# Designs tried in a protein design chat: VHH binders against F-box/kelch-repeat protein SKIP4 (SKIP4). Part 1

All scores and structures are predictions.

Target 1, 358 residues: F-box/kelch-repeat protein SKIP4 (SKIP4), of Arabidopsis thaliana (Mouse-ear cress) (q9m2c9)
Amino acid sequence: MACIVEDPQRAGQSNETQIALISGVPDDISKSCLARVPREYHMAMKCVSRRWRDFVCSDEMCDYRNEFNLAESWIYALCRDISGGVFLHMLNPFSSRRSWKRINDYPYIPMREGMGFAVLGKRLFVLGGCGWLEDATDEIYCYDAAMNTWFDVVPPLSTKRCYFACETLDGKIIAIGGLGLNPNAKRTWDIYDPLTRTCKSCSDVNIVPEMEDSFVMDGRIYIRGGVGGSSTAVYSASSGIWERMDDDMASGWRGPAVVVAGDLYVLDQTFGAKLTMWCKDTRMWIHIGKLSQLVMKQPCRLVSIGNSIFVIGKDCSTVVIDVENVRKNKMNGVMVCSSIPKTWDDDIDVISCKSVAI
Below, numbering starts at 1 at the first letter of every chain, in headers, positions and changes, except where a header shows other numbers; Kabat numbers aren't used for antibody chains.
ipSAE, averaged over its two directions, is called F for ESMFold2-Fast, E for ESMFold2 and O for OpenDDE. V2 adds 0.75 times the mean of E and O to 0.25 times the DockQ between the complexes of E and O.
[cut] stands for letters that were removed.
The coordinates of atoms that the task and the answers printed are left out; those that the model quotes come from them. Centres of patches stay.

## First folded at step 3 (VHH; from e05 with Y102W; framework vhh_8emy_2)

Design t01
Fold by ESMFold2-Fast, scan of step 3:
Structure t01 (fold): chain B 358 residues (1-358), chain A 123 residues (1-123)
Amino acid sequence: as target 1 above (358 residues)
Amino acid sequence: QVQLQESGGGLVQPGSSLRLSCAASGFTFDNYAMHWVRQAPGKGPEWVSSISWDSGSTNYATSVKGRFSISRDNPSKTLYLQMNSLRPEDSAVYYCAKDFRWYGSGSYLFDYRGQGTQVTVSS
């Protein structure tokens, strides 16, 4: 999908002369200069001219920034308010004043449970879900973080599903299992390719009926689901085959999971909140630290950026844990490095969180 | 006021059976999945078994599968754990736990737990 905004009233070719991006400077040099501007100023740059807006929104700029290691990862939280409204909150973790802000560009997204939330490049996808009085849906909503705009039309999933695993792998969104009107939905998965706007379904009897949590590590999608969250399975993208999860590894998956620098971390929320890490070398869970439930209001979602874990709770109240220092035993017994205040909006549930690099 | 009250624990011999009960009050019992969790001396909590709000789905830890059976009676707001072929390693305080989620996606995340009932398996 192109980032360039097309004006329906400009269907024909313009007879207007095109102007340079920067007066007196060749466009290739101008683009190199614009691509090096910090992400926090990209919104202001889109107000300078249509040519600047088109470039800032383009895949060309995003590709350049990725190639030259200029991309910045920001956190997007899919939230639900007390009235059932669904919206995004955004956090720039590199800002000197780290604060959550609401994204006000909002189509009406129905209140649904068990929605998937995925990121591909500069785009965020909200997929599927169900209501207490509504069966599962195949609807997809897409937000472009470079354009700061929701897409009007997005092709649906091949299968209606809710409470499914939703992960990005190899440039595609993979939606696994879940519930739906189709009695076989819980034993299928969809591979959605937004570049070709195609979706295909596969089937496997090892898929659990309800997915609770998932993560991607080492080219595999790990899923946990079923009653009590004790059923696990692993999808290998390279082989296209379902594998068994290590029983010792699975036994420690007692809360939300996140992968940081190739290592699995789990926030064990049983009778408290404890951050644990799976040590691949010893094949044992290591206790990293504990969080006070008086400060961190459950349930929590985890996102990683660099060596930091962002623990995002009710109203987007956030705790930032630096695991690089933890691995060096510099923070034994106290793992909280910093905090970010909740939003000023009250009674907001965080459905899911993802980072988007631009 | 959410309250869970476990009962039925005691001292039993290896190979015997025991039935635990959990009386729930202060919430709509039939809207939540329910769990049994145990904690042995000097160890962290271990999830044992879960049952969906409608009894349509049950799940068990590998260590107890085939020996334990979870059930519930929604009209009486009571959760049960039938324990057969008890082993010394089953000795623990058993806790009844309410799921955090309203509509049946189970998890190890517990919203509330009771005070527990002691089970001791020894000769």
Scores: ipSAE 0.000, ipTM 0.155, lowest interface PAE 16.4, mean pLDDT 77

